# VHH binders against Probable sulfurtransferase: the designs that were tried, part 1

No score or structure here was measured in a lab: all are predicted.

Target 1, 337 residues: Probable sulfurtransferase, of Methanocaldococcus jannaschii (q57909)
Amino acid sequence: MVEINLRELKKYANPFFLTIRKDKILVNNKRMARLSRTKMDKIEEEFGIPVIYSKTYEYVSTKVGRFINKHKIIAPRDIVIVGLSGGKDSLLLLHLLEVYRRKYGIKLIAVTVDVNIGGIRPWKEDTEGVKLIKHHCEMLNVPHIILKNDLDVVELSEILTKHSKGMEFSPCFSCSVIKRHLLGKLAKEIAENENIPYEKVKLAYGHNLDDNSDTILANIFKGERLKFMRPLTRFKYNEVDYQSFKIPLEECIIIRPMLPILERDIIKALEECGIEYYKDKDMCPYSRDRGDSVRRRCHEILEKLEEEIPNIREMVVSSALKTVEYYSKNPYGEDNL
Structure headers, positions and changes below count from the first letter of each chain, unless a header shows other numbers; antibody chains aren't numbered by Kabat.
F, E and O are the ipSAE of ESMFold2-Fast, ESMFold2 and OpenDDE, as the mean of both directions, binder to target and target to binder. V2 is 0.75 times the mean of E and O plus 0.25 times the DockQ between their complexes.
Where letters were taken out, [cut] stands.
The coordinates of atoms that the task and the answers printed are left out; those that the model quotes come from them. Centres of patches stay.

## First folded at step 1 (VHH)

Design a01 (framework vhh_7n9e_1)
Fold by ESMFold2-Fast, scan of step 1:
Structure a01 (fold): chain B 337 residues (1-337), chain A 121 residues (1-121)
Amino acid sequence: as target 1 above (337 residues)
Amino acid sequence: DVQLVESGGGLVQAGGSLRLSCAASGFTFSDYAMYWGRQAPGKGREWVSGISGSGGDTAYASSVKGRFTISRDNAKNTLYLQMNNLKPEDTALYYCAKDEYYDSSGYFDYWGQGTQVTVSS
């Protein structure tokens, strides 16, 4: 179970197309890794760990890699911070990014926020979920940091709701604010310590195609501005008022490498690779699905429509992108019917 | 904007050596992994070797391992392939490629014109 000797592994395979763990090797691209059954067997014999080929993991790895290159969301020598909740999305993302430590020379850091939710701490260090996160980080040889927050997410949501003049803010919204605060602060500290521009430190989120399409449809049904998630978002400094205390939101870059991937393919990739994860509902009673009933309903609507229109989620996202592009170029143009 | 120009090919006898060069422009060279690929007559393009942006990591196809050495000079924006103990099977048009994710079709973006290597028996 010791670290795989990269020099020895290179005798059998191209490590630029492998995800390397202490307990197993995953294949990002079998052809490019130059793997055959014989070579996979030799690796297993020499290192005493399995080499796992999953068609779904290869598909997802390929699609994410193309998406990263197309949108230039990860640059060589970037520092990439992955927020880990123990859920499927962030854990798969962590695995998919491992190879970029070799290809692009990135530094990969995993962070879990021990958030206070009405006195409950679902991500406290000694919980089963955090133990699972630690296990995966150890297997991938990725540094893991736990950031403890003492601000009560429930109290914050109550204060924001009271001063909102009729709007209600969920604990999930307030939780996202606290996580963004802590991750943004960490990213700023890392950039300053390494003496590099803040744009070189990326916060990587595991948002997927289901998330983006659900969000678009929910915004339509709520009569809100048509917002959607982008592959890379640059946030300027901001702050949130909290009684006599202000919560700073540092300038940062958020990236979403799995944005083009369907949730079903994420689950299948994890299953085929034997990567254990926790479902969001099992870790936090205020999971996103519980906090936004309209968003959950939209997920169900799109899931049903996908049976009849297989690319419906891609079409929803495409429609939003084309609309923004059209009106940015033609603010006074006529409709083309 | 991105330009890759390969050079250094030629005719050599089996057992001989050649050094290929790839001059890169239009991007921050040191930031990207670079690759050498080749296409033999009647075959599709295939990957030969890769090198990380820093030069710290290299990888080779099994058919060339121990004979070919990939290297780079980031100050000169140049990628190299030192080919030793050449075999007739190494006869191909050699291409330089910037790190674009390989797809199932075997295509790399930013391929140059290539440089022909011919190894006689």
Scores: ipSAE 0.000, ipTM 0.349, lowest interface PAE 13.8, mean pLDDT 83

Design a02 (framework vhh_7n9e_1)
Fold by ESMFold2-Fast, scan of step 1:
Structure a02 (fold): chain B 337 residues (1-337), chain A 122 residues (1-122)
Amino acid sequence: as target 1 above (337 residues)
Amino acid sequence: DVQLVESGGGLVQAGGSLRLSCAASGFTFDDYAMYWGRQAPGKGREWVSGISSSGSTIAYASSVKGRFTISRDNAKNTLYLQMNNLKPEDTALYYCARDLEYDFWSGYEDYWGQGTQVTVSS
């Protein structure tokens, strides 16, 4: 496979509005890319690969681009690390971020964590899921790193549950801790090796609108603070205490470019673009458990209500954001009359 | 004028197979990408598979990949979906749809059929 010559491609289209792969080109914005059916045909003829236009992919790409700009999520020359599990969210995120190598001059790195789950390794290098991840990384010309961890996330979750005083922790929680530990450590090492500030290295997560609205509703039902995921979060150094030892979480910046996108639109965009992905249940034996039971119930509730109130997920997130912003500025609710 | 008529649905046991057909009329079939979608009771529409006007580009939902095969016969103006290793979760009304734009894979539909019911017993 030969890489597409950007100079030649510019004769037909603006590559700042295209996702470029070795095997196909995806259209991020047809009008801005200056594409017509005739020009797409000429590109296919000259380069020998299809040009795929999906209105859903265009919608998602445009919305993500506006969200990135609004919240200053990515800056010129940033290094962006994308954690790839082979699932729909992280794979679409990788494709959506490809164009920023041209628009902002970012360096894009893909990372898969080979976690130990009760002696089983769903993300071991020679699995079908990881082979698919490697295929997508190769097609996008993105470096792919596999980080191996030997700590058993099942054992870790059992330790937390035993000492929790009534709380039960799933293997998925401990898995998230291990992934965050390894990705944060890698980000720190990259910043040090490149001799750049840690703020220039971002960990990109594929959290979507369903994830955020589910989280908000679950926190309400648990009587917790209205905690929600932000577009860009600065994490200070922290540690997770497993009694016999502690797992360090390095200071880092996490970005979530797909937060405004519905899960339904993520799936549709990938399928219309012919981008193969694995469902969680095909990769991980514990994915069926869905981690937090309350969060799973909230997902079901919002899915049902979405039939009657199509924008309910956006409204949930908007309400939480407006309320937190208001009371941050007015702790005593002085304007709430 | 534009008409899409699905057929081939029915009741089948888990692990069984069905072949769905969609007969298109009222437009130049060869000029449009075509899609199969489905809707289970009490759920929204789900995209299942798509095929370009020439048949050269094909895509599947991850839930059906490896089990379903989309194809088209442009000479007969007919779209097909071969469904193998059917699961109870595949129970739905299956409909075919025409892409919004001629000779282009836009991913949006401007017309779809009434559908054919597929029921998979456990």
Scores: ipSAE 0.000, ipTM 0.173, lowest interface PAE 21.7, mean pLDDT 84

Design a03 (framework vhh_7n9e_1)
Fold by ESMFold2-Fast, scan of step 1:
Structure a03 (fold): chain B 337 residues (1-337), chain A 123 residues (1-123)
Amino acid sequence: as target 1 above (337 residues)
Amino acid sequence: DVQLVESGGGLVQAGGSLRLSCAASGFTFSSYEMYWGRQAPGKGREWVSGISYSGGSTAYASSVKGRFTISRDNAKNTLYLQMNNLKPEDTALYYCAKEGYDYDWGSYEMDVWGQGTQVTVSS
């Protein structure tokens, strides 16, 4: 596979605005990268790989970059751990974060969790999905770690459901607990081994605008607090109690750089750039079960409402943020405003 | 034996201007991208600005865009940061850095050298 000499590339382009792979270069911002047709041709001729310009990838890269800067999501020399399931969100996120190895001097680490789901291991090392993840990590020259956990998430969900009065816990909930446990433990180990503050290690999740707006609407339909995902969240130590044992959740910082990006734009960016991803429905049996969950119904409702209100998802998120701001300033204020 | 020495910091009133310098030695200055970063009291490190090896391309954090200008003099091996319309929130230790890797992407690090230069903006 072709390796790019960054010092030679700088003669033609600003690599602060490029995603660099061994097999291709993606343009994060054509103007800022100082690229023209002739310069792209020269790069292709010298390095023997294509320079791919996608308007959608540029749009997404620019929006994510502004979001990272606005919310101070990534600091210079941070270590960023990206959880990879082989799906569209985490793979695009990995590509979008590649440029920050130059912009901010970060270290990128990709992690896949080989979780046990009723004896099935969709992310086992020799699966097609994991092979695709390994391919992308190799092309981006990103270290890839596979974390194996033997706790059956189906059994864990049954234990929680049995001991919770009136609540049912899905295997997906227990799966999330196991992934968070393992990623948090890894982040803590890395910080200790590198002798750096814990705040320097970030867990990057591929949550997008659809996820956030779906979550807000679902909380409304459930009569719960108007909870939403934030760009950067510090989670304190916690434990999930499975009665016969406890699963520790280490203190961690979770970042969500793609939070302002629509799911459709993620798909379009990947397609225009020729980045292959594995569809979740082909990896996990529970991702195929579209049982009538409130969050899935909310996704469908918002998708339908986009026909009448094109920015409905942004409006839902904006309303939640403005509501929190208003009532924090006016806890005893007038409700008739 | 790479060395970067920052200077030009000090106390300045809000709305004022200050020019920071970074004297580089021990490497071919004209072949590397250079950066300015800062760390404010009680905050994490923040990337401020970057400049290409030739000086033909620059980038800025949104918090300083339009107020700060990064530049370089390759003949003098010196990096500059012109700071205009300073605000109290610009108070921080400012340091410069070069790219610091051998093309091994898995070990890429931004080099940070010297003690930095303190900038304090009074209200």
Scores: ipSAE 0.000, ipTM 0.091, lowest interface PAE 23.4, mean pLDDT 81

Design a04 (framework vhh_7n9e_1)
Fold by ESMFold2-Fast, scan of step 1:
Structure a04 (fold): chain B 337 residues (1-337), chain A 122 residues (1-122)
Amino acid sequence: as target 1 above (337 residues)
Amino acid sequence: DVQLVESGGGLVQAGGSLRLSCAASGFTFSDYYMYWGRQAPGKGREWVSGISSSGDTIAYASSVKGRFTISRDNAKNTLYLQMNNLKPEDTALYYCATDYWSEDLGYGMDVWGQGTQVTVSS
């Protein structure tokens, strides 16, 4: 398909409130885009592609936009790297960030890590999942990079297990280490090649409200310090030690623009917009092996409580964040009256 | 060199009791949440009971609540599970574990010991 002419589109709608694909247009905010049913019909007639309005996609786009602005997650001319596994979270994130190429002049880069899992490569270039990722990147006109790693994450986890004398480490841990290593290395290389500060290159992760609220509640039930994911965090250089070698984790900035979005709203937005995705459980042999943990129990508790308190997950996260903010600003007992 | 070594399992008759121990070494035990999990033949891993780093917060799975008691001795780097009124359904490999979390990786994982077998006869 041919790229849509942005200059012609501007005659009908404000493209600062649209997600533009070669095969369809998604509406981020109907009113702000200046769209009516009549204008949507005219765009479909003129460009030969459908304009898809989803109330859920509009809700999610608006909430993410407010969150980005509140936490200064994206700055003008940032380079944003989105890791794509073919799953729901990262694919929706890629679509939500597309409009920021116009709003903030960002450069979007999509990256898939072809990780070796016991000789199996669920994200190898010719797999159905990666073909779907390539299709979405092509439709959004986003550059797609595949990073191949030959280190076997099963072997890495066995090394950690052997080193720890009777402790078992999941391949999923080593998989996360390898992805973080490669994405951080890429971010560093891009900053160096473009001759810009590392703060201008951001790794965007698709963590959502369920992930964060589950983690916070789990820490409360463990009697531990509240540990949670933040909207934008700077990470210093670090290393993961595997016996005779170390895997470097480069200094980087990680952003989580979908952190305020419920998992159910992510799924609904994708389905209403006709965006196909692969379930992680079906792509990776270890993706289902999370065990029955305190975090999973907290997920179940919050799901049940949502029936009585629909915004329970938001309240859990809001309470934790407001508490950290309050005590950071008022460490010596000063408060606002 | 992190190590978790479970002991105290064995064969016991229904209605009996066992006390499991987990000796921890190679990390600052008093800084970590600890839990007991189990895996019955042909079933997945099941969380049984957890205890905070200080011992102040304790939780139990509904299936064992009122019968099992978790405790820890931070001076001895040891985790315990007192199992009373054992049922045939409690037959499983019991392992102690800790929860790892990294904001950088966006990933949490459980790290388990190799386990101690508990068999409850009818």
Scores: ipSAE 0.376, ipTM 0.694, lowest interface PAE 2.4, mean pLDDT 86

Design a05 (framework vhh_7n9e_1)
Fold by ESMFold2-Fast, scan of step 1:
Structure a05 (fold): chain B 337 residues (1-337), chain A 122 residues (1-122)
Amino acid sequence: as target 1 above (337 residues)
Amino acid sequence: DVQLVESGGGLVQAGGSLRLSCAASGFTFSSYDMYWGRQAPGKGREWVSGISWSGGSTAYASSVKGRFTISRDNAKNTLYLQMNNLKPEDTALYYCAKGEDYYEPSGTFDYWGQGTQVTVSS
């Protein structure tokens, strides 16, 4: 398939409000794109690809756009690295960020980490899941990099468990360490090669509103401090100690543009736009099932409460943020009832 | 206080079977993923098996898959490990652990048990 000519497309629509693929065009905002039935028909006729309008995709795209602007998540000419596992969240995120190549002049890079899990490689280049990731990157004209890890994540977990009296680490923990290590290292190398500050290179994660609210409620039920995900987090250099060696975690910036979006709206947007994806559990035998944890119990509780209180997940997040802000400003203060 | 009490270990011949139990108290057992780990003589600790809070999902280390079965009884606050076709290399102190499910990192857990010794003769 030939790449879409932006000059020709601009005759019919504003490309600042479209997600452009080689096989289809998604409408981020119909009115702002200046689309009508006649113009959509002309685009389909000239380019030979469908123009897909999804109310859910428009809603999600608009909300993400406002969230990015409100929290200054992406700046002009940033380089944004999207970690792709083939799952719904990161694939939708990649599609939503495509338009920012035009709006803000960003560069998009898609990265898959080929982890070694006890000799099993769920994200090896020739797997069906990685072929699907490559297909989406090709359609969006986004460079795709596969980072290979040779260290056995299972062996690393065993090393961490040694001499850690009172603690044991599963392969999933070491897997997350390796992914964070490789993505952070890549971000640092890109910043150095482009001769730009590290804060210009962002690691984009597909965390959503369900993830954040479930985590907050679970922490409350477990009697832990309120831990929650932020739209943009600055990480300082750190190391994970494996006794005979250390795995460095480079300083980086992680952004979460889909943080205000409900999981059900992510699924619906992908479905309405005809975007295929894999679930983590279908790709990795060691992936945790969200249905089987304290966090999943909280997910079910909040899902039931949404029938009575539609914005309950937003209220949970808002409460945590306001509480942290209040006590940071008033450490010795008294509450007024 | 979290308390995990393992039992059911002992001496067994190669090819034999044992059933381990872990009695849990001090936390809402049905709300946490649970795990079995072991530490063999001269080796570090290793993860053996895990079971979700509901019992709906299980996972096993490659060395024990097909021979061991993890299960739980949430009404009794008890975790089990059925060990079949035991091998000399299964000789270890076995202990259960309470899981801790974070969005980052997932799959970590803490030990509060003292362990139960399993010795498999050649």
Scores: ipSAE 0.000, ipTM 0.145, lowest interface PAE 17.9, mean pLDDT 81

Design a06 (framework vhh_7n9e_1)
Fold by ESMFold2-Fast, scan of step 1:
Structure a06 (fold): chain B 337 residues (1-337), chain A 126 residues (1-126)
Amino acid sequence: as target 1 above (337 residues)
Amino acid sequence: DVQLVESGGGLVQAGGSLRLSCAASGFTFEDYAMYWGRQAPGKGREWVSGISGSGSYTAYASSVKGRFTISRDNAKNTLYLQMNNLKPEDTALYYCARDEGYYDSSGYYEDAFDIWGQGTQVTVSS
């Protein structure tokens, strides 16, 4: 398939506001890209692929762009690794980050972890889900790496639970530990091979506004501190100690560019752009839908309240952030509440 | 009233040993992971070592692994750092911290140091 010639495309549009695929072009910001229906038609005629305008994709792209700039999440010439499970969040994230190859000169790398779950491998290379991931990576011209894990995450969760002091760890938790281990190890290897500081290699996660607000509310209901996910987190080297071996978690930087985006807007953007994805429960029998937890209940509570207060998830996160910021600046001050 | 009080620092020759202590009060000590951090003159704070609430899991920065040992006594609400084969590069103000970290929605751990003690100075001469 013919790759889009950026020099020719620049005759019609500003490519700093487009998501470019071999099979279609998505519009990140129609005005900034200087597009009209006439120019979109000319692009379609010259390159033989559709130009798709989605109000939701434009909204999400603009909001993510402002968020990245506000929090300095991505720096020029960064290498960004995106973990792809075939789910909605990571696939939209990959599409949203494509334009930064031009804006900031970043390199994108897509990674799928082929995990062993009780002898089942939902992300084995020849599965329909992984074929879909490969299709999207090919269309976006993004290198795709598959990392194979041989450790059974079900056995790992049993070992971790047995050696805990009253905690029970699910296979989902063990799976997350293995993915973090492999992605961190890859990030370290890339930094060493490219001879660049580890701070230049970032792991991008598709956490969204629902995830963050659910976490905050769950912490409230558990009587814990108002803990929440940040746009950029620097993780220090750590080890998860299993009886027969230690699992290293390499020093890395994790970024979450989609934190301000509602889950419903992620789904709508993908659907309006014709980007096919797999639902989590179709890929893994241990998805969050398989259990009942405080976090799941909080999700349902906020979903119902959102019908009365459309911006309730934003207010929950905003309240927590403003409160932490206020008391961090005024730890010994008097309250005027 | 949450309080962390570090002690045990001092001047020591290269190759020597020191044991730091951190006395915790005002919270249920065994429910929190604890960490040791340090700040050398003219440098930012760096993480040194961590220990789970139960004491079953420990972690170390590569620069101190094999030389330092973190431990805790939950009955006494006390955290320890045994430092062996000290190097001039270990010279720093050492702090203990309570970890406010959590496992995020995908199961990844995010650390957060919410309580810092006053620190105890360690100076290693060549």
Scores: ipSAE 0.000, ipTM 0.192, lowest interface PAE 12.3, mean pLDDT 82

Design a07 (framework vhh_7n9e_1)
Fold by ESMFold2-Fast, scan of step 1:
Structure a07 (fold): chain B 337 residues (1-337), chain A 122 residues (1-122)
Amino acid sequence: as target 1 above (337 residues)
Amino acid sequence: DVQLVESGGGLVQAGGSLRLSCAASGFTFSNYAMYWGRQAPGKGREWVSGISTSGGDTAYASSVKGRFTISRDNAKNTLYLQMNNLKPEDTALYYCATEYSDFWEGDYTDYWGQGTQVTVSS
């Protein structure tokens, strides 16, 4: 019934390697947390909540921790904003970042954007999905903010499509623009209120290895530049022009701590830890197209090939990174390498 | 370039005390959580203690709880481990580590120091 007292918990385990919730404790690294079966039982007895050890959650936590450290995507005392849709990626990300409140002294804030999609509001405060998000935020003791958008993303996508001379923009694209606008504006407000540089406020996105490899392959199929998602991206101020009005995109830092993690490992970690989530299709009717039919096709192709070549997604990302690095240093190239 | 230099080890009798120091350079020390680990002859690496960026939160392995105290001086870029009531079982090479050294898996990186040897005689 009472909140977990960290001083008492330290008698049994190192809290720098635990994800602490009011209803359960997840183990980020059993050895580093100095946990044994006996100690886990004592914690369960004293605090009245289960200690869950998942080998997959440990694997994911360790890999994310190494990735954060390698790319310096979170600095001590940063403020990290996690966008929560109720989906698997953002919920796991929120759990993985909880321990950094202790290790790095970060402040963690959860945000849900209540978007208007053709008169439907899948993320309205009284929906079952948002109630689930609120439950997780309460259990993790993370402040939760709901940002309401009144602009219809379907109307906005129709305006973009009408003025694009034959290119069709999905509602998912317009939705992403609006979410980025609102989250960027919030990050700016927080930086100003705390009197800190905007670089200290990070927007954390739950992009994963599947997302990155799918994006790379889709860009190849579209004859586009070989673009990929980075661990940390600095966005300068920009505007999306809807012809009738402009939507400002504030300068911000976006981080992607789960970028090296396979989607299957995200699902497995959530299931083993007993973390309930909503599939995108349960929250948003447009989620099934993933905003891009070519990207969806690429996802299916790589998923099928992964059965035969387990590391194919890592190879796709590795190839793109090596190629971009090589040609950035050698713009005239060496075709005989 | 992270550099960690441990010192203060030596030979002591059971029941004695030692204070270990870790001098940090090449990074903003006050921005990183720090750890002490040890490796005894013929055994695997063992986590000993950890301390948060401000020093406000500490954690200890059950084997050393109540006997060891971790602390830090951010102005001096130095990590400390005060070891009291030493036992022969505490004989090990002691090393400090940071998140930056990637000590998550108990693997050693090029940022990990040489360590300081502690030998406790019976």
Scores: ipSAE 0.000, ipTM 0.356, lowest interface PAE 11.3, mean pLDDT 82

Design a08 (framework vhh_ozoralizumab_d1)
Fold by ESMFold2-Fast, scan of step 1:
Structure a08 (fold): chain B 337 residues (1-337), chain A 123 residues (1-123)
Amino acid sequence: as target 1 above (337 residues)
Amino acid sequence: EVQLVESGGGLVQPGGSLRLSCAASGFTFSDYWMYWVRQAPGKGLEWVSEISSSGSDTKYPDSVKGRFTISRDNAKNTLYLQMNSLRPEDTAVYYCAKDYDILTGYDEYFDYRGQGTLVTVSS
C-alpha cells in the first residue's frame, strides 16, 4: 500500500539486494542486503509491509545476477521491455529485474499483447488474468502497456500452412510471430522517441533451463542442426510472408536472463514469495497443445531422468555449448575426447 | 547530476601517509552514507571504508583497520580518507562512492562514483 521511501529503507538494508513492492519486500540476498531478524522486524514495523525471505528466490536471484554479468545481458541505462502473459516465467522475470532499476539505472516496461485467437481474447484488458498482471505491475511500480492485435491468429496459421511447402503452422506459432512483431515495433518506437541506439532497448523473454534443454534434445531427435537459445540474440530486420500481406519483424535484441534457471525453481520461488500467477491453460483455451509435440515428449523424458541424474538438464546444455565452442575454434582439430 | 571529485593521491614510500579528499555536488551530501573503494592493477574493486550520514558510524575491512580513517565535513560536502602506514599492496586507484554502489559488484559505467585518484606505494 505504501510507496517505499528508499532513503529510510537504506537505514536498515542494502536496497541493491531487494525486490521492492508496495505490499511486500523480497530478499534477493540476505547477507548482502545486511538483513537480520531485528532489521527485518524494524522494516516491517516502519513500513507496515512484510519482508519475505525465500532460499529459492535468493538462489534464483543470485544465479540470474551472475548470468547477466557473465554474458553482459543488461548495460547501464538500458530500457528493458518484459512481455507479460500472466504466467510464471514472465512474472518472476519482472520481479527479478526490478532491482536493476537501482543497480544499473534501467527503465523497466511491462507489455501484454491482447491477441485475437479465433474470436477469443484471453488477454483483453478487463479479464481476471490481466487484472492480476496489472496488480503486480502496480505493486512493483512498473509502467504497463497493452498492445491490441486485430488479426485472428487462427486464420493466420491457416494462411501460413496453406502457403508453406507442406509445413503446418499452429496458432501458437502465429501468436508468437504477432507478439514478436508488436514488441519489436514498440522497441523501435521507443528507441526513436528517446533518440538512443536500438542496442539500448532489450526485449526480455522468460525462457528457462527446461525450455533450452528440451529444445536441444528435440533437435537431436529430429536430426536437425543442434540449435539452442542464447543469453542475448540480435535479430536483424526480417519479414514473415503470408499470401496477401507481409508481417515486419523489426531489428531488436532479445535477452533471456532466466535461461540457467530450472522450471521447478521458478515455481518454488513464486510460491515461497506468495506471488500469484496463471497457468497457460487458464489464460488461453488454445494453449493445451503448445508448440512442438517432440519437444513436449523430450520435456517428459528429461523430467523422468532427473530422478537418476539431478543435473541432467544442465549437462545437456553444457555439452551442446562446449561442443559448438570447441568445433568453432578447432574445425580441423584433434578429437581425443 | 551527481558529481564526485577525488584528489590527494600520489607517489609515497612504504610506511608513508596520504590524505584523500572527495568533493561532492548534485545531491544532499549530509543525507547519504559515503564510501571509499579501490581498484588495484588487474584486480576487482575492493571496499575500503564506509561512513554514516552523520559521521558517527564508520566501518573498515581487516586489511586497512587501524591504518585508515574515514571522516566527513557535511558543511563543506567533503569526504576524507586518512591513510597511514601505507604498504605496496595499497597501490590502487581510489574512488569516492555514494550509497550502496560497491556492494553490487561495481560497474565501470556506474555514474555514482568519481573519476578516481591514483595512489602508488613504492620505493
Scores: ipSAE 0.000, ipTM 0.133, lowest interface PAE 19.5, mean pLDDT 81

